Miniprotein binders against ABC transporter G family member 3 (ABCG3). Designs and how they scored, part 9

Target 1, 243 residues: ABC transporter G family member 3 (ABCG3), of Arabidopsis thaliana (Mouse-ear cress) (q9zuu9r114to356)
Amino acid sequence: IAWKDLTVTMKGKRKYSDKVVKSSNGYAFPGTMTVIMGPAKSGKSTLLRALAGRLPPSAKMYGEVFVNGSKSHMPYGSYGFVERETQLIGSLTVREFLYYSALLQLPGFLFQKRSVVEDAIQAMSLSDYANKLIGGHCYMKGLRSGERRRVSIARELVMRPHILFIDEPLYHLDSVSALLMMVTLKKLASMGCTLVFTIYQSSTEVFGLFDRICLLSNGNTLFFGETLACLQHFSNAGFPCPI

## First folded at step 3 (miniprotein)

Design p8 (from N0 with R13E Q17Y E20F E24M E73M E76F Q80I D83R)
Fold by ESMFold2-Fast, scan of step 3:
Structure p8 (fold): chain B 243 residues (1-243), chain A 87 residues (1-87)
Amino acid sequence: as target 1 above (243 residues)
Amino acid sequence: SPEDLQRLAEKIEELTYEVFRALMLAKQGDPETALRKIEDLERKLQQLEDEIGKYSPEEAKRLQDEVEKLRRMLQFIRKIIERLLRE
């Protein structure tokens, strides 16, 4: 996926539309992790939704998005999109939830659906949690935030998307859980998936795992390029990279 | 040769996956075995760095950058595993 001069406007204050994303240019490749990084309200979630074709009706998009060399709108099911907050069914185990998701979303034979569920469980490092209740509703004990986040991503993996958009995969994770999540995502990308996700901030170590970075501030792109080039750019400018 | 440099790049990627597998092992309840694996991987990375050093800086710049990135990851992950051992 690539994009050129991508601008997104939303219903603004006063009578004119507010530009939330301003002339963004970038690309992401199979087998790599491309990160959209920036503070709250920098436009990173809006850019992610624009790339996935998931903008609300009140938003207008200008510029071009290319998928597989064609100017394209992403058809439903050809990509996965993971919201920052995903509703899970707490009364089901992880395996049951993923299995029912597969039954509802995928055509085909029962044995194929069980296979994709087990693959998703393995890909997201959920084997130890597969038979545990998701929980989290009312007074039910269940999975912690990190595990719930992995289940949300695994649900999308059941569809076997070639492109996976994730809004804030590290949200509310401690440093160990965040690094473990990044390890899992790096492995997933290495299997040929194009990963594009947003993060608010990262440690230097986590930052080093990214292939490409789109650094946003107030809708403007401060940098787009390879991770090492980003570090060099800010070093040469006399500023440390904001991570 | 370009072919040799490509093989070295593949070895760096293999070591990167092994480092993360060690972290997963530690998180799943076996930090002692994980630490031993990290120590072995540190030795293997040093051997790989020495091999890359036989090439000119111009030829091996990208590989040297990748080795530096992996070394930093090893240091960070070692600290995480050591913390788990102290719990």
Scores: ipSAE 0.000, ipTM 0.175, lowest interface PAE 14.9, mean pLDDT 71

Design p9 (from M1 with L39E R43Y F46I D50L L68I R72W L75F K79E)
Fold by ESMFold2-Fast, scan of step 3:
Structure p9 (fold): chain B 243 residues (1-243), chain A 87 residues (1-87)
Amino acid sequence: as target 1 above (243 residues)
Amino acid sequence: SPEDLQRLAEKIRELTQEVERALELAKQGDPETALRMIEDLEYKLIQLELEIGKYSPEEAKRLQDEVIKLRWELFEIREQIEDLLRE
């Protein structure tokens, strides 16, 4: 996926629309992790949604998005989108939840849906949790935040998307859990998935796992390119990399 | 090299044994020391993962799979030790 001169405006508090994303240019490739990084309200989530074709009706988008060399929108089944916060069903086990998600979203035979669910469980390293209740009630023992986040990503993997958009996969994770999540996503990308996700901040270790970075501030792109090139870019400009 | 991959596989086995020893120590009445061991092992596993990541996916697929399994086992064992500390 690639995009050129992408600008997104949202209805402002006043008569004029606010530009939330300003003339963004970039691309993401299969087998790689491309990260949109920046502080709160930098436009990260809006850019991610624009690329996924998930802007609200009140938003206006200018510029072009290309998929496989064509100026077109992505079909529903060709991509997955994981929200920053997702609702899970606490009374179901991980396997049951993923299986019911497959029943609702996929055509085909029962054995095929079970196969896809087991693949998603393996891809997100959920085998040890597959038969455990998701939980989430004060009186019900269940999954911790890191496992819940992996379940929400596994739900989208059931559709076997070629492109996976994730809005802040590290949201509410401690530093160790965050690094574990990133290594899992890096392996997922290596299996041929195009990963595009947003991150507020990262440690040096986590930063080193990214293939490509789009650094945003107030809707403006400060940098786009390979992770190593980001460090060289700011060094050449005489400033530290704003990570 | 094949010799390096074999060394990394041996390190994964060593870490797996140490994780099991930490859990056993916690069950024998020293969950505080066990938690410190787990924290040290978490750091060692991260370093091992970065080293394995220098190889192509084709060369290191088995090692990557084993490390992912150990990573989640380590996380679950940490939760068990933390539960013992709360009791």
Scores: ipSAE 0.000, ipTM 0.098, lowest interface PAE 21.0, mean pLDDT 73

Design v1 (from N0 with E10L R13A E14F Q17W E18M R21I E24Y)
Fold by ESMFold2-Fast, scan of step 3:
Structure v1 (fold): chain B 243 residues (1-243), chain A 87 residues (1-87)
Amino acid sequence: as target 1 above (243 residues)
Amino acid sequence: SPEDLQRLALKIAFLTWMVEIALYLAKQGDPETALRKIEDLERKLQQLEDEIGKYSPEEAKRLQDEVEKLRRELQEIRKQIEDLLRE
């Protein structure tokens, strides 16, 4: 996937349209993790939604998005998209939740494709949790935030998307859970998935796992390129990588 | 030069990101380390203000506005971290 001169406008406070994302240019390759990073209100989520074709009706998008070298003609929903906060069904086990989600999204012959659910469980490192209740329900103790986040991503993997967009995969995760999540996503990408996701902040260890970074500030792209090039750029400018 | 102004804009963005990281550390249970980082960022922001001040007001107005916004955010985040230290 690639995009050129992508601009997104939203209704402003004074009835004027505000440019939330300004002339963004970038690309993401199969087998890699491309991260949209920046401070609060930099336009990260808006850019991610624009690439996924999931902007609200109040938004307008200008510029071009290309898939496989052609202007994007993929229908809405052909990509996987994971929201920052996802509703789960606490009374179901992980396997049951994924299976029922698959039944709702895939044709009736899904029974021939039970392996799809098992593949998603394995891909997200959920094997040890597959028969546990998701929980978070009245009187029920269940999965912790890290495991719940993995279930949310696994739900989208059931459709076997080639491109997966994730809004804040590390949201509300402790440092150890965040690192484990990133290792899992790195493995997922290595299996041929194109991952594009937003990150508010990260440790140096997590930062080093990214293949490419799109650094946003107030809608502007301050840097787009390989992670190592980004680190060198800021180090040479007198600001070393965050520790 | 235009290249120098772009470099300054990148420094402002990086400092803004560092301020948000400090708040994250405080919320993760390390407000002491976060406060030390905020104090370092305050010094860096002052250096950046001094550097931007060497340019004409017309050329650097956007950068000056961004720095002023960052200073306000830094003050608010410092207060939040200090409040966490009291708890």
Scores: ipSAE 0.005, ipTM 0.233, lowest interface PAE 10.2, mean pLDDT 71

Design v2 (from N0 with R36Y E39M D40L R43W K44A Q47F D50I)
Fold by ESMFold2-Fast, scan of step 3:
Structure v2 (fold): chain B 243 residues (1-243), chain A 87 residues (1-87)
Amino acid sequence: as target 1 above (243 residues)
Amino acid sequence: SPEDLQRLAEKIRELTQEVERALELAKQGDPETALYKIMLLEWALQFLEIEIGKYSPEEAKRLQDEVEKLRRELQEIRKQIEDLLRE
């Protein structure tokens, strides 16, 4: 996936269009992790949704997005997209939830659907939780936030997407759960998935796990490129005030 | 080489100026952007540390001292900006 001069505008409070993302350029490759990083209101979630073809009707997009070598605006559901907060069914076990998702969304034979579910469970390190209730309803504790996030990602993996967009995979996670999530995502990428996700901020250790970074501030791209190149860029350039 | 050591010293001075600008940005009402500038400066400093590590301890003593001073300044400024964000 690649994009050029991508600009996104949204209805402002004064009924004027506000540029939320300004002339963004970038790309992401199979088997790699590309991160969109920035503070609140930097435009990172909007850029992510623009790439996934999931902008709201009030938004307008300018520029070009290339998928598989073609200029196209992909229809909703052509790629996996994981929201920051995902609806889960607490009365179902992890396996049941994934299985019903597969039954409703995939054609084909029963044994194929079971196989896909088991693959998703393994990919997200959910084997120990597969037969546990998801919970989180009517005072039922169920799974912890880290396991719930992995279930929401596993649901999208059932569709076997080639590109997976994740909005804030570390949202509401403690430091240990966040590290485990990053290790799991790195392994998932190594299996051939193209991962593009947003992160509010990162430690230097976590930063080293990324293949590419798109650094946003107030809709502007401060940097796009390989993680090592980002460090070299800022070491060699002046660090001007972005405002 | 002496020329390379001078280049590294100039980069450290440049980063020090940007730390001061980041704090000013935070005080002027944009602590989130300031925190991101601090993160970038921390990464740049780590890269410079790796480069400086290629030289002998006697050649790099002054640069190592300047890097350590800048690292401590970054830690203190980060804390101030984080305090502003909690408000």
Scores: ipSAE 0.005, ipTM 0.301, lowest interface PAE 9.9, mean pLDDT 74

Design v3 (from N0 with D65Y E68M K69I R72W E73A E76F K79L)
Fold by ESMFold2-Fast, scan of step 3:
Structure v3 (fold): chain B 243 residues (1-243), chain A 87 residues (1-87)
Amino acid sequence: as target 1 above (243 residues)
Amino acid sequence: SPEDLQRLAEKIRELTQEVERALELAKQGDPETALRKIEDLERKLQQLEDEIGKYSPEEAKRLQYEVMILRWALQFIRLQIEDLLRE
């Protein structure tokens, strides 16, 4: 996936359109993790949604997004998009939730859907939790935030997308859960998935797992490039990288 | 203290806008003016870092991260402007 001169405007106060993303250029490759990083209100979530074709009706997009060299819309269902906050069904086990999600969203025979669900469970390191209740309702204990987040991503993996967009995969995760999440996503990418996600905050360990970084500030792309190149440039200049 | 943190957040937003303006100046073919602006912004950012550093990480986690990102952006923009000046 690649994008060129991508600009997104949203209706602001006084009926004036605000440019939320300004002439963004970038790309992401199969088997890699590309991160859109930036502070609050930098436009990172809007850029992610623009790439995924999930902008709200009030938004306008200019520029081009290419898939396999073609300027065309991403077909619905050919990619996965994971919201920052997702609704899960607490009365179901992880396996049941994923199975019913597959049943509702995939055509074909039931036996194929079971296989896809087991693959998603393995891919997100959920094997130990597969038969546990999701919980989180009626004062019910259940999965913790890290496990719930992995379940929400596994739900999208059931569709076997080639490109997966994730809005803040580390949202509300402690440092250990965040590292596990990133290692899990790195493994998923190595299996051929193109991962593009937003991140607000990262540790040194997490930063080292990224393949490419798009650094966004108030809609402007201040840097786009390989993580290693970024680290080397700042080291050579005598400045530390903000990890 | 809470009012001070809010004031610091507003200063970070202002600096972010100024950083964007400096990059735009460089792109429009005025790298000398852009470099002077970057030097001013570096000074202002250092003052912000010092002020935010008086708070515990728990109190100012978001502000500390945003300042780190701004520092990175300023360093990157300075390198781009310096490259333009050498051409």
Scores: ipSAE 0.000, ipTM 0.162, lowest interface PAE 12.7, mean pLDDT 71

Design v4 (from N0 with R62L D65F E66A K69Y R72L E76W K79E)
Fold by ESMFold2-Fast, scan of step 3:
Structure v4 (fold): chain B 243 residues (1-243), chain A 87 residues (1-87)
Amino acid sequence: as target 1 above (243 residues)
Amino acid sequence: SPEDLQRLAEKIRELTQEVERALELAKQGDPETALRKIEDLERKLQQLEDEIGKYSPEEAKLLQFAVEYLRLELQWIREQIEDLLRE
């Protein structure tokens, strides 16, 4: 996937348009992790949604997005998109939830749907949790935030997307859960999936796992390129790196 | 034992800090010293992985994932430093 001069405007206060993302240029390759990083209100979630074709009706997009050399409007099922917060069904086990999600979304034979569920469970390191109730916040203990986040990603993996967009995969995760999430995502990318996701900020350990980074501030791209090149760029310029 | 697992977790935190220092060296433009440090850290990680492997999967699950994470990070950093040395 690649994008050129991508600008996104949103309806602002008093019916004027605000530019939320300004002339963004970038690309992501199969089998790699590309991260959109920046502070709150930098436009990172908006850019992610623009790439995935999931902007709200109030938004307008200018510029071009290309997938495998063709201009793209991506229908559901050709990619996966994981929201920052996902509604899960607490009365179901992890396996049941993923099975019903597959049943509703996949065409074809039941046998294929079962294998895809087991593959998603394995891919997201959920084997030990597969038969546990997801649970809810009120009176049901169920899964912790880290496991719930992996379940939400596994739900999209059932569709076997070639490109997976994730909005804040580490949101509300403690350091150990975040570590497991990053290990899991790196393995997923190594299996050929193109990962594009947003992060508010990261530790140096987490930063080191990214292949490419797009640094945003107030809608503007401060840097786009390989993560080590990013560190060298800021070091050579005499500016501190955001991490 | 719980005390042994806590001690191993502390070793992982120490190793994580050393990895950060190696990354800082690479960032500062000293890739040869950084590569030597990565090689040392790879050996230390193998020793730690062997020690953690003495525990049941249930007892050491989080420690095992942390080791795997550091392994992947060291692999990626090594590749980046080697690319710098070829340029």
Scores: ipSAE 0.000, ipTM 0.111, lowest interface PAE 18.7, mean pLDDT 70

Design v5 (from N0 with R7Y E10F K11A E14L Q17Y R21W)
Fold by ESMFold2-Fast, scan of step 3:
Structure v5 (fold): chain B 243 residues (1-243), chain A 87 residues (1-87)
Amino acid sequence: as target 1 above (243 residues)
Amino acid sequence: SPEDLQYLAFAIRLLTYEVEWALELAKQGDPETALRKIEDLERKLQQLEDEIGKYSPEEAKRLQDEVEKLRRELQEIRKQIEDLLRE
């Protein structure tokens, strides 16, 4: 995926159209993790939604987004999008929820849907939780925030997307849970998925896992390019960093 | 805000990493691609300097000093890459 001169405007309170994302240029590749980072109100969520074709009707987008040579919206099932807060069904087990999601979203036979669900459970390290209730209701013991976040991502994996957009995968996670989540996502990317996600701020350990970063502030791109992980890969190829 | 200034500092650090990568790319035998990358980084540094310039001199002094240091490093590395191209 690549984007060129992407500008997004939202209708303001004074009936002005406010530029929320200003002339963004970037790209993401299969097998890599590209992060959009910035403070609150930097436009990172809006940029993510623009790339995924999920802007509200009140928004206008200018510029171009290219996916496998196409300028149009991505076809159904070619990408996934995970909201910051995903509504889960607490009365269902993890497996039941994913299977229900597969029934609603996928055409084809029941046998194929079951195998895709099991693949998603394994990819997100949910095997130990597959038969547990999601929970979250009064008096129901359920999944913790880290497991819930992985379930929401697994739901999108059922469609076997080549590109996965995630809005704040570390939202409400402590530093240890955040690191484990990022390790899981890095493994997912290594299986051929293109990951694009937003982060408010990251630790040094987490930063080292990214391949590319788009740094936003007040709608402006402060930086877009490769990260320390790419530089470490270069060094590991037998060409150490000259310091 | 103090938060915005932290992201500007982070952007300077990222540019520094990219500059180091461009030099290494040139030394590995691709100085043409490395020079194009340096030219891109020079544009990015100018954009970053323009953004920092929107803050008061008192607030942005440390960032301005870091930008000036990186600009000098870019000039030095550009010369090294140009020298490799002549070989």
Scores: ipSAE 0.057, ipTM 0.556, lowest interface PAE 6.8, mean pLDDT 75

Design v6 (from N0 with T33L R36F K37A D40W R43I Q47Y)
Fold by ESMFold2-Fast, scan of step 3:
Order: sequence, then structure tokens, then C-alpha cells
Structure v6 (fold): chain B 243 residues (1-243), chain A 87 residues (1-87)
Amino acid sequence: as target 1 above (243 residues)
Amino acid sequence: SPEDLQRLAEKIRELTQEVERALELAKQGDPELALFAIEWLEIKLQYLEDEIGKYSPEEAKRLQDEVEKLRRELQEIRKQIEDLLRE
């Protein structure tokens, strides 16, 4: 996926339009992890949603998005999107939840749907949790935040998307759980999934682990490129890295 | 400064916990995922080593010793994971 001169405007309460994302340019290669980083209100979630074709009706998008290696004015390919806060069904086990998702969304035989579910469980390192109740609803003790986050991603993987957009995968995770998440996502990318996700600036201790980074501030792109090149760029210029 | 050195010490402690988690992953039957974790931790350790290197050897000796110890631990865990992958 690539985007060129992508601008997103949203209607304000007393204004006709606000530019939330300003002339963004970037790309994410197949099988890599591209991170959109920035402080609160930098436009990172809006940019992510624009790329995924999930902007609200009140938003207007300008520019071009290209997907699946084909040039198009406004293409939308096969993709998954994971919200920062995902609704799960606490009364179901992990396997049941993913299986019902597969039953509702996929054509094909029962055998094929079971296979896809097992693949998603394995891909997200959920094998030890597959038969546990999701919980976290009305006094049920179930999965912790890290496992719940991986379940929400696994649900999207059941559809076998080529591109996966994730809004804040490390949100509310401790450092150990965050590392497991990042390692899991890196392995997923190596298996052919293109990952694009957002991270708040305070999580930048894992900064050097990403393939590519898009740094946003107030809708403006401060940098786009390889993560190591970003660190080298600021070092060579004699400026502290903003991350 | 003493505050900067304390911050670096905290980062070393965090990396140590992440190394322990990577070994846990290998033992739980996912050595491929554990190998990816080790490779990522090696990158983080290199960045930390570069940052510590900006201080004089006298000022940062303890932190340099801890980084060196952690690097050796990562090398040992990598060998264990690679052995699991060969089998």
C-alpha cells in the first residue's frame, strides 16, 4: 500500500472544515511493519482510518491510495482493521469466538473454517488460551489485556487479510506484554501480512524494532522512512530524536 | 547526570525482563517466535549500548558491565533456541 498527498478534513462544531491530516505521503511494503507515531491529536488514528477506508461520513479525503500493487484513484483492498478498544464476547472461549467469526464471515466447508481458526490461534500465540473463557464481562475473570488484544487481532486474521491495520496494539500493555505483542506482529508480517499500526510517542523504547515509521505532529509529517534512517537522520543533524 | 544514568539502569532492567520472557516463549513450544524476540532484543541492546557509550568509562562502568552481561545472556538463549529449531 502507498498513499500520495493524502489530506483529511473533518467538520468542526463552529467551522466548515479542519485539516486533521495534511498532505501525507507514504508506503508500506508487503510483509513489513509500518508504524504511525505521534502524540495525542496528531492525526495518527485518522490517517490509519483513511488508509483503511474507515473514515466517518463527516470526513473528506483528498489524494490517492494504491493497494495490491495496482494504481487506482481510490482503491480498497482485502484488509482487516482492529480498533483500540475491541468488543469481545466474554461467555465464549477464544476458539469458540474465532470459530463463530469464521462461520458468519467465510464461505466454505466446516473443515476449512476450523483450519483457519487454528491458524489464527497459532499466529497470535494463543494456543495456551484457546479453551479459556474470554471473560472480562460482568464479574468474569478471564483473559488479561494482552491476551484480549491478541484475540481481537486473531479475529481479523480469520479473514486472511493481506493488509492489517491496528489502532494502538500496545495500548494499556505492560512492557513484557508489549514485547510479546511486537514479536508476534513481526512474525505475522514475516508470514506475508502487511502491518500498519499506530503508537503513542511514549512507547518509543521499541522504536528501533519497526521497519518503517511515519512521525506525525498536528497533522503534519515530520519524517517518513526506515526506522534506522530516522534515528540516523536526527543524529547526523545534531538534533534530539523527537521519539 | 545521575538522573540520566538512573534512566539507563531502568532500561537495562526492562530488557532483562524481556529476555526472560523470550526464554519462556521458547520453552512454551514456539522457538521461532522466541528467535524473533531475541533478534529484536539484540537491536534494543545495541541502541542502549550506543547511548551508554556517550558517557566516560568511569561514569558508566556499572551500566556497561550490565549491558555486557545481558549481551552474553542473549547469545546463550539464542543458541538454546537455535538448537530447538534444529531438532
Scores: ipSAE 0.000, ipTM 0.250, lowest interface PAE 13.2, mean pLDDT 70

Design w1 (from D1 with K36I A39E E43F L46E L61Q Q65I A68R E72F L75R)
Fold by ESMFold2-Fast, scan of step 3:
Structure w1 (fold): chain B 243 residues (1-243), chain A 108 residues (1-108)
Amino acid sequence: as target 1 above (243 residues)
Amino acid sequence: SPEELIKRFEELVREIQKAIELYKRGDLETALKLLIEVEDRLFKLEEEIGKYSPEEVRKLQERVIELRKEIFRARELLKRGDPEEALRLLEEIAKRLQELVEEIRKLE
């Protein structure tokens, strides 16, 4: 996936329109993790949604997004999008929840749907939790935040998307769970998935797992390129890296 | 989620049955109002299923569209004073929605 001169505007109360993302250029490759990073209100989520074709009707988008050499006319199910907060069904087991998702979204035979569910469970390291209730109701002890986040990502993986967009995969995770999540996603990318996700801030260890970074501040791209080049870019320019 | 979808279909079945009961009690106005609400909720489900659907989701959308059209026909029959045909059609629609719920559940 690639994008050129991508600008997103939204109506504001004080202004006729606000430019939330300003002339963004970038790309993400199969088998890699591309991260959109920056402080709150930098435009991270808006850029991610623009790339996925999920902007609200009130937003205007300028510029171009290309997927496999074509403008963004992707069939339903060719990409996945994971919200920052996902509603799960606490009365279902992990396997049941994923299986029902496959039944509604995926064409083909029942045995194919069962196999893609098992693949998603394996890919997100959910095997030990597959038969446990998701839970989350006051009297039902269920999965912890890390496991619930893995289930929400696994739901999108059932569609076998070539591109997976994730809004804040580390949201509400402790440092250990965050590192394990990134290791899982790095392995998923190595299996051919193109991962694009947003992160507010990362540890040095997590940062080292990224292939490319798009660094945003107030809608402006401060840097786009390989992770190592990011640190060198700001060092050579005489400014600290704003990560 | 599929469980939310099943719940919504089951709610529609119950509302159709309630509309039939209201009509039998002599409350045509409330029965028609409830059927209009069912029709609107089916229309919203059609939209939520979406244009770029996988084949199975497209088939589901087509079946929901068909059921919405049948409810419209039932409302017209009730307005024309042909309740036997209308009630038979509504019972058939409720049965077809329940069958749809069972198909989704069975695939588990």
Scores: ipSAE 0.000, ipTM 0.075, lowest interface PAE 25.7, mean pLDDT 72

Design w2 (from D1 with K36W D40Y E43F E47M Q65I K69Y E72M)
Fold by ESMFold2-Fast, scan of step 3:
Structure w2 (fold): chain B 243 residues (1-243), chain A 108 residues (1-108)
Amino acid sequence: as target 1 above (243 residues)
Amino acid sequence: SPEELIKRFEELVREIQKAIELYKRGDLETALKLLWEVAYRLFKLLMEIGKYSPEEVRKLLERVIELAYEIMRALELLKRGDPEEALRLLEEIAKRLQELVEEIRKLE
């Protein structure tokens, strides 16, 4: 996926359009992790949704997005999108939840759907949790936030997307869970998936794991390129750690 | 270059062994911190090696990714209180890192 001069406007107060993303240029490749990073209200979630073709009707998009050489977005099912906050069914086990998701979304025979579910469980490092209840706010034993987040991503993997967009995969995760998530995503990318996700702010440790970064501030792109080049760019400018 | 890389891998093996010892002494917090640092340093080495990747190095990268993944799994097991499985994994990881060191020496 690639984009050129991508601008997104949202209806603002007082009958004017507010530019939320301003002339963004970038790309993401199979086998790589591209991160969109920036503080709150930097436009990172809006850019992610624009790339995935999931802007609300009130938004207007200018510029071009190319997916596999096509100016139009791919059909649904060719890519996955994981919201920052995902609803899960607490009364089901992880395997059951993913299996029912496969039954609802995929054509084909029962055996094929079981295979897809097992692949998703392994891809998201969920084997040890596969037979445990997801749980929720009630008195049932449940998964921790890190495991729940990986289940949400696994649900999208059932459709075997080539491109996966994730809004804040590290949202409300402790440091150990965040690192496991990043390692899991890097392994998933190495299997040929194109990963594009947003991060509010990360430690220098996690920063080094990304292949490419799009650094946003107030809708403007401060940097786009390889993560190591970004670190060198800001180090040379006297800024030892990017946003 | 290859000699410096060997030295770094040997240091990572020592840090894993140190984390195992700390955990056995009941210092869970320090053990987890060391394992996290080892995983991060392993990924930093991956980034440095991956920048210029002959075919032999690419195969080594795949093994390093797997080892980093197993360290993260061991961290999760220790965190939720499954010490026997975690310690078994950490000992296996240390052994496999030592095998990588020997293979790198042979490349010279």
Scores: ipSAE 0.000, ipTM 0.178, lowest interface PAE 15.3, mean pLDDT 69

